# Ledger of designs, part 6: VH-VL binders against b0r0t1r1705to1887

Target 1, 183 residues: b0r0t1r1705to1887
Amino acid sequence: RLRVLADVSGSMYRFNGVDGRLERSMEAVCMVMEALESYEHKFKYDITGHSGDGFDIELVRCDKVPKNNKERLKVLKTMHAHSQFCMSGDYTLEGTEHAIRELAHEEADEHFVIVLSDANLERYGISPDRFARVLTSNPQVNAFAIFIGSLGDQADRLQKTLPAGRSFVAMDTKEIPQILQQI
Below, E stands for the ipSAE of ESMFold2; O stands for the ipSAE of OpenDDE; V2 stands for 0.75 times the mean of E and O plus 0.25 times the DockQ between their complexes.

## First folded at step 1 (VH-VL)

Design p11 (framework fv_pamlectabart; at its last look DockQ between E and O 0.04; V2 from the best seeds 0.00; counts 0 for: pae E 8.5 > 2, placed apart)
Fold by OpenDDE, look of step 2:
Structure p11 (fold): chain C 183 residues (1-183), chain A 121 residues (1-121), chain B 107 residues (1-107)
Amino acid sequence: as target 1 above (183 residues)
Amino acid sequence: EVQLVESGGGLVQPGGSLRLSCAASGFTFSNYWISWVRQAPGKGLVWVGEINQDSSEKNYAPSLKDKFTISRDNAKNTLYLQMNSLRAEDTAVYYCARVEYSGYDLYFDYWGQGTLVTVSS
Amino acid sequence: EIVMTQSPATLSVSPGERATLSCKASQSVSSYVAWYQQKPGQAPRALIYGASTRATGIPARFSGSGSGTEFTLTISSLQSEDFAVYYCQQYNSWPLTFGAGTKLELK
């Protein structure tokens, strides 16, 4: 059982024109969907978003995963639309906690939570130590963070702060499939 | 020095159209979101809309979406506001304002002096 | 849309005194509030963003506070140049909305 958590907050939309963060997020989600396509028979996965509206925003349901590019595009459109019209706010930590909590109650051989996050967590007031605690809050659930961002230095700092093997840095979204294989 | 200069305001009859311009200088125009904000005489500020760097994203006040169109020409460092079907209640000083960002925060850090649009028969 | 309500409509204060301006949101806007100053015949000037962060060049006597639905702009010691209209604005949700303004006048 796998849950991917994506940031679809208003800031993603508002600052997309500055640094392309929403586009990177959407691209990341697309890469995840593509990478997981061939494994649907092996495990169930879903994609959930978080924003100022909440941390349980449905993007992909485990019983209805995208089967083609058109369906994937629909997911991306949903992300874009949500980020455009949602309330401002960030629920990265709360969303991660919720994801871990929810998956822990589901029957599966293994449980995975993958958080797609901006490398600029500190700028958002998110403590790396706090995030690390959340990621390791339940030993039944293997939670990981994939930091997507252009600021390599920040990502490196985060990786050093987080428990070994629990965080990955993707400077390019094209690295995500390989990262997923490592998890 | 950052400067925004609005132009194109004037007297227009009800039902008429008008296009405002905002000339930007002193900064890389194409790197910023730009907004229009209007102010009726003796009244408060009302957000009209905004446009992103490459015009791929535009947002409008719901009440104005159908008759106002924001555009920009980055080659000319100019922002535009096309106004159609103007009514008396559209009478206002129209400001263009640069949108600055910090973290998750946005605010209008530079404003033009505004251009007056008067809709009257 | 989110309605921003400012009070009082007019505030009379003497130079050197403390001025406190209120802004209330009809819904929670977190800390996504900006404050602007507008003098007669002039364009607005940014004072505060993020509810409590001073914009560049803004004197320390200006401070903002609040979160959720209640926000305050404070001028600790009013100067002669501070008499103006002050607007709060939320950017938590579209459409962006301003308060009706508070006129700060000389007592």
Scores: ipSAE 0.019, ipTM 0.650, lowest interface PAE 5.2, mean pLDDT 90
Fold by ESMFold2, look of step 2:
Structure p11 (fold): chain C 183 residues (1-183), chain A 121 residues (1-121), chain B 107 residues (1-107)
Amino acid sequence: as target 1 above (183 residues)
Amino acid sequence: EVQLVESGGGLVQPGGSLRLSCAASGFTFSNYWISWVRQAPGKGLVWVGEINQDSSEKNYAPSLKDKFTISRDNAKNTLYLQMNSLRAEDTAVYYCARVEYSGYDLYFDYWGQGTLVTVSS
Amino acid sequence: EIVMTQSPATLSVSPGERATLSCKASQSVSSYVAWYQQKPGQAPRALIYGASTRATGIPARFSGSGSGTEFTLTISSLQSEDFAVYYCQQYNSWPLTFGAGTKLELK
């Protein structure tokens, strides 16, 4: 069982013109959906968003996963619209902890949480150490972070401080399918 | 009622070793991270380290990581602290503490009574 | 490592009065601060977590505030059982660190 967390905060929209952060997040979600398309018999997955408005924003339901480009585009449009109108802020820590807690009680062979981030955690006052503690908080749930961004030095610092094997850097969103196969 | 009871403290010579135990009851021990915290007589609290539910993660204060080892036995509901190469500065009351973790909160919600370790020649 | 600096080291106050205890972090810890009370000969007791949330069973006269680098514990109407040492503790970064404590004593 797999849950993917994506950032749909207002800062993703507001700063997208500066560094393309929302576009990268949307591309990452699209690549996750495409990468998992042929694995539906092995994986039950959903995708949820987090923002200044909360951390349980439904993007993809596990019982209604997208099957074609039209459905995938609808998910991306939802991300864009939510980020456009929501408050700034970040519930990454709370959303990750909540997802780990929920999935630990589901009946499955393995439980996975994957957090997609553009590596701007420090700008929101989120300590890499605190995030690392959340990712490792429950060994029954395999929690991972994938950092996506043009901010390679920040992503490198975050990967160095996070638990070995629990974080990945994708300098290009096209690397995401390869990273998912490692998981 | 949540209870944590430390034991195994006592007098030890410099350079010696000692193993402390912390017996847990009144909660599901295997669901919690547990920490050791120490307090030298008349001084403040110092975090020693922590261990997760299945011992796959252990973190230590940097100055102690080479001489102290935390372990746990979930079948016995017991936490351990192995202390080696002890020096006078390690003289302290040693507490075990349950780590409450909910959302972004991380704090010690239950503490044992402590066990005194005295390192003296 | 983040240093937590508590002030004053000792605060003399009468019952019924208000006590304000300060804690300053050497760098931002967001709101990841807890406060503990320790009476003589006893283990610490959690009072506040998340800078401002009272732990279960803690009376309303205890309140916390602050974010970033500066934090305050306020006891609005002191009772005789409140004379103790108070520690702040950050959990933003590892190692976890405590302040040196503020002793609240009867004036």
Scores: ipSAE 0.014, ipTM 0.637, lowest interface PAE 8.5, mean pLDDT 79
Fold by ESMFold2-Fast, scan of step 1:
Structure p11 (fold): chain C 183 residues (1-183), chain A 121 residues (1-121), chain B 107 residues (1-107)
Amino acid sequence: as target 1 above (183 residues)
Amino acid sequence: EVQLVESGGGLVQPGGSLRLSCAASGFTFSNYWISWVRQAPGKGLVWVGEINQDSSEKNYAPSLKDKFTISRDNAKNTLYLQMNSLRAEDTAVYYCARVEYSGYDLYFDYWGQGTLVTVSS
Amino acid sequence: EIVMTQSPATLSVSPGERATLSCKASQSVSSYVAWYQQKPGQAPRALIYGASTRATGIPARFSGSGSGTEFTLTISSLQSEDFAVYYCQQYNSWPLTFGAGTKLELK
């Protein structure tokens, strides 16, 4: 059982022209959908977003995963629209806690939570220590963070603070499938 | 010193068109979202719309999206508001305002002095 | 569209007194509220953002508080230059919306 959590807040849209964060995040989500498509019999997965509106924004349902480019494009359009018209909310921690708690109650051999983030946690008042605590809050759930397009120093600092094997850095979205295999 | 200076306002007959300009200086104009905000005489502030750094994204107040078009020329550090099919209710002082971001927060940190558009016969 | 309702429409106070201005959102806007001051014939000036963070150069007598749907701007020890119209604005969702303003006037 696997849940991917993506930031669909207004800051993703608002800063996209500066550093491409929404574009990179959408590419990452697309890569995740493509990578998991060949494993649909091994994993049940969903993708949820978080923003100022909450942390349970439905992007991909377990029972209706995208099967072609047209369906994947619909997911990306929903992601773009939410970030365009919704404000940012500091729901990374709350969304991660909720995902871990909810998945722990579902029946499966293994539970995974993958948080897609731009590694700018301190910008939002989230300390690396707080995030580490949340990622390890339930030993029955394997929670990981994938930092997309992060600066080396920020990513290195987070990897030092986060538990061994629980954080990864993808400077290029092409690295995402390889990281998923490592998880 | 950050400055925004609006121009192009004036008297227009109902049904007419007008193009407002906002000249920016003292900052890297191409790095900012910029908004247009209007204020009818004796009334409050009403957000008109906004444009991102490279003009790839534009958002408008729903009631104005068919009448107004925002554009920018980064080489000239100038923002524009094209107003068509003007009616008496469009009479207002039009401000351009820079959108500043601080983490998850946004606010209009610098405003121009405004340019008055009067729609009457 | 989120409607921002400010009260009172006009508040009469004397210099040195404390003024409290209210702003209510029709839906939760978390802490995504800014406050602006506008004097006659002038453009608005940003005072507060994030409900409680003072903008650069804003005197300590200005403070903001609130979250969800109810917000307050407080001006302690009013000075003569503080008599103006004050607007709250939400930036939780688009379109961005302002309150109708509270006019702070000399008693």
Scores: ipSAE 0.006, ipTM 0.600, lowest interface PAE 10.0, mean pLDDT 84
ESMFold2 (binder alone), look of step 2: mean pLDDT 93; pTM 0.945

Design p12 (framework fv_pamlectabart)
Fold by ESMFold2-Fast, scan of step 1:
Structure p12 (fold): chain C 183 residues (1-183), chain A 120 residues (1-120), chain B 107 residues (1-107)
Amino acid sequence: as target 1 above (183 residues)
Amino acid sequence: EVQLVESGGGLVQPGGSLRLSCAASGFTFSSYGISWVRQAPGKGLVWVGEISYSGSNKNYAPSLKDKFTISRDNAKNTLYLQMNSLRAEDTAVYYCARDHEYGSGYFDYWGQGTLVTVSS
Amino acid sequence: EIVMTQSPATLSVSPGERATLSCKASQSVSSNVAWYQQKPGQAPRALIYYASTRATGIPARFSGSGSGTEFTLTISSLQSEDFAVYYCQQYNDWPYTFGAGTKLELK
C-alpha cells in the first residue's frame, strides 16, 4: 500500500517561471505513475495533493489508477489546474501526518508514504526536526521524503537531520525510479 | 514575445515520409506541452497529437497514432512531427500550438503553419 | 469522439452590429471549450477559453458563454477586422475536436 503526497498549492504555479517548481513536481508525479505501472501487482497506490485549501486533494485513487498516457495526462492536468486556481499555502506536515494515520488503519502487508518536496521547508516555517518526527510518527508506516531539484545547504542539512534511509534528493526527475527501488 | 515557427513542409509522393519542425522562442519551452493541429485546404481544424513538457507523455488522434510520431528537444527549443506512409488525405497546413497549461488542450499561441502536399 | 457542431455555417453582418455564434457538443464538455479566430492565410488566434475567459490581448467586445453542451461566442459592436472564420473546440476529452467553423462575412 503506497501513498504519494505532492504540493499543488498556488505558489507552485505562480513561481514556476522562477525555478520550475511546478514543472519538476509534475514530472516527478509522472515518473512515479510510470514506474508503478510495471508493479501494479505489488503496489496499490494513490496520489494526494496538498495546498492552502487542504491536504486531501485526490489526484490518483488506488481503485482507479491511470492505465495509459491519456489517463496519466488527466492527472497532471488536474494537478496543474489546482495549482493555477487555488490558494498558496503549505500542508506538508498535516498531509504527511494524515496519510500516515489513514494508511496505518488499512489492511496491507506493508505501508508506504512518499512525500515530494522542494526542500525549502524554512519557507513554510517547517523545521527539519519537526518533519523528522512526523515521518517517524508511526512505526507501522514507512514514510520517506524525496526532495526534488535541490542542490544546496538546505538539502544536505535535511539529509543529516532526517533518519537514515528516509530522505532522498533527486537532482533530475529521471532519478526517481531508482530512488523508488531503494524504498 | 512568444513565437512558434514551423518548417519542413513540401511536396511528397504517396507512401513517402516527411519530418516537420517547430522552433520555439520567447518562453520557457521546457515548461509547456505542445500540439500539432492540421487543416486541409478549405476545411476545418483537426488535432493530430500532443507531447508533454518533458516529452514523457504523448497522445495522438486515434486514426494517426500508427503513422505519426511527436518528439521534442528541449535543449534546442524544437518540436518535431515524423510523418510516415503519407496519403493524399494528409495534405494540409500543419500548425504547432502551445498548450496554455499542461494537458489543458486549449492552445494559446499558434505558429504560422507549414504546408504538406501529398500528390504525384 | 465528441462532435462539435457550429451554426450558422455563414453569418452576414454589418459593422457595428452584434454577432452571436453557436457551438453545440454531442455530449457534455463541462466548460472546457475554447474559441479561435482565423483570417485567410493566417494561423488561428486564441480568443476565449474555459467557455468565458478572454485570452490575453483580446478586446472586451468578444465574450463567451455556456456550459455542458451549448456554447455561444458574442461579438458586440462588430469591427471591420472581425470578419474571419471562428472555430470552437472542446478539450474535455481525447481526441480534442473542433467545430467546422462559422464564417463571419460583410453583408
Scores: ipSAE 0.000, ipTM 0.460, lowest interface PAE 17.2, mean pLDDT 79

Design p2s (framework fv_pamlectabart; at its last look DockQ between E and O 0.04; V2 from the best seeds 0.00; counts 0 for: pae E 16.7 > 2, placed apart)
Fold by ESMFold2, look of step 2:
Structure p2s (fold): chain C 183 residues (1-183), chain A 119 residues (1-119), chain B 107 residues (1-107)
Amino acid sequence: as target 1 above (183 residues)
Amino acid sequence: EVQLVESGGGLVQPGGSLRLSCAASGFTFSRYTISWVRQAPGKGLVWVGTISGSGGHTNYAPSLKDKFTISRDNAKNTLYLQMNSLRAEDTAVYYCTRGFGDSGYFDVWGQGTLVTVSS
Amino acid sequence: EIVMTQSPATLSVSPGERATLSCKASQSVSNHVAWYQQKPGQAPRALIYGASNRATGIPARFSGSGSGTEFTLTISSLQSEDFAVYYCQQWSGNPWTFGAGTKLELK
């Protein structure tokens, strides 16, 4: 069982013109959906979002995963629309903790939580140490972070401080399917 | 059944070397962090070190870093501990343990293999 | 190095009673604490992870609590098989360390 957590905050919308961060988050979500296509019998997955409005924003339901490009585009439009109207704020830590707790109680051979992040944790006052503690808060759930984008210096620093094997850097969203296979 | 079985323990002379093995079964070995923990007779538990699922990352107790090397062969579902420059203080039962990422929660333990360092 | 100090070193208790075992960290370890049980001649057995969550197959009479620097393992209604040595362990700092143990023995 797999849950992917994506940032749909208002800051993703407002700064997208500077570094393409919202576009990269939407591309990452699309790559996850495409990589897991036709694997519903092996992977029970969903995708949730977080923003200034909260951390329990459903983007993809595990019983209604997108099967074609039209359905995947609807998910991306939901991300875009939500980020456009959201308050600024960050629920990355709370959303990750909640996802870990929920998945720990589900029947599955293995439990995975994957957090998609642009590595801009400093803006939200999130120390790498706090993030590492959340990722390891429940040993029964394999929690991982994938850092996306050209903020490589910040992502490299975060990867060095996070537990080994718990963080990955995707300079390009096309790398995400390969990173998922490593997980 | 999830199982870890250590082997390779025995009597060695001070200054000698020994290689321990741990055979894993009943789970996807390459997805788990595996550790060594030791216990001197009548004493408490001491963490030796940990290796990531892929084998690409190792971490050791600082006092043991230069003496011990942890490796794994995921094709054979086997963990190894290479022990060099052994001293009497290294006499212990050595346990293989399954962990979850970089946590110290060890949910599966082997029965251990005894290493005795004595002249 | 983070020191885990367990008290008491030995606790004598009768079956059916409650035992309370203490573990104190030399600095904050958040909730990154586990508890293990070890009987003579056997490997340790996981009891509690994340300070308060029971490991799979552990009876409800075992409970853990605490955060930061002070942690407690409570065993209610002791059974004869519960007389063993109990270790706490932290994984917040390198090296990961165990306490010296609390021996729970029959009074």
Scores: ipSAE 0.000, ipTM 0.467, lowest interface PAE 16.7, mean pLDDT 75
Fold by ESMFold2-Fast, scan of step 1:
Structure p2s (fold): chain C 183 residues (1-183), chain A 119 residues (1-119), chain B 107 residues (1-107)
Amino acid sequence: as target 1 above (183 residues)
Amino acid sequence: EVQLVESGGGLVQPGGSLRLSCAASGFTFSRYTISWVRQAPGKGLVWVGTISGSGGHTNYAPSLKDKFTISRDNAKNTLYLQMNSLRAEDTAVYYCTRGFGDSGYFDVWGQGTLVTVSS
Amino acid sequence: EIVMTQSPATLSVSPGERATLSCKASQSVSNHVAWYQQKPGQAPRALIYGASNRATGIPARFSGSGSGTEFTLTISSLQSEDFAVYYCQQWSGNPWTFGAGTKLELK
């Protein structure tokens, strides 16, 4: 069982023209959907967004996963629209906690939570140590972070603070399928 | 009309405590991060701390985390700053500021409330 | 902590002239930089966010540029109301920090 968390906060849209953060996030989500299409028999997955509107914004339901490009485009349009019309967001920790708690109650051989992040957690006031504690809050759920994009010193510090094997860095969204295989 | 109005400032003795309030209007308060920023007389701006829209997450300047506490009451559209163990160096105008989305950019500022710590 | 260094501390210019204000970060802050204007006795006013985007209602004469460690605020044709103190701020690293300010004064 797998849940992917993506940032769909208003800052993703408002600052996209500056550094492409929404475009990179949408590309990452697209890569995840395409990668998991090959493993539908192995993974029951969903994708949830977090923003000031909440930490459980539905992007992909496990009982209605996209089967073609038209359906995948609809997911990306929902992600874009939510970011465009959202006025706030900082629910990375709350969204991760909720995902871990909710998945722990589901019947499955293994439970995975993957948090897509740009590694600028201190921008939201989130300390690396607090994020590490949240990711390891339930031993029955395997939670990981994938840091995407131009990451500088912040990503390196986060990898050193997080438990071994719980974080990955993708300099390009093309690396996401390979990272998912390692998980 | 989006507004933030601070109140509760005044003269307080060294070692004393004070609680500041910030009343928000004209926007959906619970959807924004709100921060406190202070400015000592004749000095620059210093970030104090931030609270998430839900109130579930707070972050403070490391030098201030043991003496200041930020909280909010979303039903009343009000933000608070509890200040303890005040010293002369805490004398400043305290501004309530709205975060643009979830960033550290402050798009709306209140007029500020002056806190003077003096014997 | 990330230190934001603004220069010059004071810039003396005449109305109609171009003013260029510098802000340097002690380490890369990407584009997570904002600029604020503060007039005596008033709260700061947001001007620029994300290094180069003008805030709503800010005149076109204000422009920001830069990325990484070097940032600039430019005021292309100074008006009398532009004489104020200008602060840059980063939110890339904790704590969030401001520069010491550049005072723009009438020559």
Scores: ipSAE 0.014, ipTM 0.599, lowest interface PAE 7.4, mean pLDDT 82
Fold by OpenDDE, look of step 2:
Structure p2s (fold): chain C 183 residues (1-183), chain A 119 residues (1-119), chain B 107 residues (1-107)
Amino acid sequence: as target 1 above (183 residues)
Amino acid sequence: EVQLVESGGGLVQPGGSLRLSCAASGFTFSRYTISWVRQAPGKGLVWVGTISGSGGHTNYAPSLKDKFTISRDNAKNTLYLQMNSLRAEDTAVYYCTRGFGDSGYFDVWGQGTLVTVSS
Amino acid sequence: EIVMTQSPATLSVSPGERATLSCKASQSVSNHVAWYQQKPGQAPRALIYGASNRATGIPARFSGSGSGTEFTLTISSLQSEDFAVYYCQQWSGNPWTFGAGTKLELK
């Protein structure tokens, strides 16, 4: 059982013109969907977004995963629209906690939560240490973070603060499939 | 009921200052972007500026950035527009508007308050 | 700035008829367009957002379409209460800008 958590908060849309964070996020989600396409027979996955509207924004349902590019595009459009029109708020930590908590109740041999985030957590008042604690909050759930578009210095700092093997840095979204294989 | 109510409008001399207020009710004020839009008599709508939910970010029309300041007090559910160095061309009905999310779409409007700049 | 050009400036239509209002952007604004209705002495009312989404409480006879630089507001069957000024607005570029408006009047 796998849950991917994506940031679809308003800030993603608001600052996309500055650094393309929403586009990178959407691209990352797309890479995840593509990478998982051949593994649906082995495990079921869903993609959930977090924003000011809440922690359980449905992007991909485990019983209805995208089967083609058109369906994947629809997911991306949903992300974009949500980020544009959602209430203000960033709930990375709360969303992660929620994801871990919810997934723990699912019946599976193994549980995985993958948080897609940028490396600018501190800019939004999110402590890397706190994030680390959240990721390791439930031993039943293997939670990981993939930081997308991270700068070198930020990446190093995050790697030092997060538990070994629990964080990955994707300088390019094209690296995400490889990262997923490592998990 | 979601509501925005502007106040503070009136007559002011050229070069004068005025502060408008917008009282919000019926929704979680701090979670919404709020904007000011003005309309000169018999003219169209002109965006003045926008402030984020937290108040940490503001954006203004370039022509107004230097003399208008938007702020908010989330504890009081109130939006403000400080207007300085007012000129005749600033005469307008000033509307506070709620942003739909972080978009520039205004889903809720107040009734407006009239500002008249005249000698 | 991005200029929103509305046409026609005035549109005369009879009740029950179809009205088509045009809004053109000087450059692409994606779907970052909204439409508002304003009656004399009243504040604007939101009609359409995101170019094609109907605002809450807006009758089905109102519809929006378009993307990029060409946008249209359509009223399928005009009602007596629909006679007003209609504004389009973009929020893709800074500053956010409105069109000059189209006055929909009774023919």
Scores: ipSAE 0.026, ipTM 0.618, lowest interface PAE 5.7, mean pLDDT 90
ESMFold2 (binder alone), look of step 2: mean pLDDT 93; pTM 0.948

Design p4 (framework fv_pamlectabart)
Fold by ESMFold2-Fast, scan of step 1:
Structure p4 (fold): chain C 183 residues (1-183), chain A 120 residues (1-120), chain B 107 residues (1-107)
Amino acid sequence: as target 1 above (183 residues)
Amino acid sequence: EVQLVESGGGLVQPGGSLRLSCAASGFTFSRYWISWVRQAPGKGLVWVGEINPDSSTINYAPSLKDKFTISRDNAKNTLYLQMNSLRAEDTAVYYCASLYYDYGDAYDYWGQGTLVTVSS
Amino acid sequence: EIVMTQSPATLSVSPGERATLSCKASQSVESNVAWYQQKPGQAPRALIYSASLRFSGIPARFSGSGSGTEFTLTISSLQSEDFAVYYCQQYNNYPLTFGAGTKLELK
């Protein structure tokens, strides 16, 4: 069982012209959907977004996963539209806590939570120590962070503080399938 | 209790060099990012730069990176600021400030500051 | 770099009154804004983080609000010890930047 969290906040849209963060996030989500397409019998997955509006923004439902490019494009358009019309805010910690708690109650051999981040979590008031505590809060759930396209060396700071094996850095979204295979 | 104590400030002539220290106690220094912030007499706060726990990442204000160097010695719980080619506009009180991780990048802990005066 | 503009530069008020201090960012900083109080000869004191949350020990009369580009620090029922300079700071983007400060002075 797998849940992926993505940032769909207003800063994703507003700063996309500066550093491409929304485009990188949408590419990452697309790569996740494509990578998991061949493992549908092994993984039941969903994708939720977080923003100033909340942390349970439905992007992909486990009972209605995208089956073709048209359906995957619809998910990406939803991410874009949400970011465009959200003011601000970040619910990474609350969304991760909720995902871990909710998945722990489901029947499955393994439980995974993957948080997609551009390593700017501290800019949203999220400390590495708090994030580390949340990622390891339930031994029955394997929670990981994937840092995508670092704008600086903040990913290095986060990796130093996070528990060994709980964070990965993807310099390019094309590395995501390889990282998922390591997990 | 958390304490940050700056030292090494003083009078220096234009073109000179100076090394500031910030001694930390009351927390696990080696786990925290620490920043330097300066304030010219009667003026506002200006961020100088920051350094991560293992010194692999050091960020500077763009105007200062060629003349200032930030370093740390975790065994001594001490942060340093090496200042070269000092000019009158570098006259300021220099503070070290620690990120309180539970509050992101906001600076909860500040030292008392050390005054650097660049004058003939 | 993101420019933080504080207004007014000086605000003259009497004890017991309400003071409202403004801080505007040149581009969105989400809610990643902190407020600091500085008294003459002292280091800054942290008041607010994440635009609206008080640091431990900060009196309830201090209140922060705002998101995106416009932020406000409000001090209700001013007390004599509140006359100081107040700085806003963004920690959304490098380099980190502070506003020029608002001096709160006795009327």
Scores: ipSAE 0.000, ipTM 0.454, lowest interface PAE 16.7, mean pLDDT 79

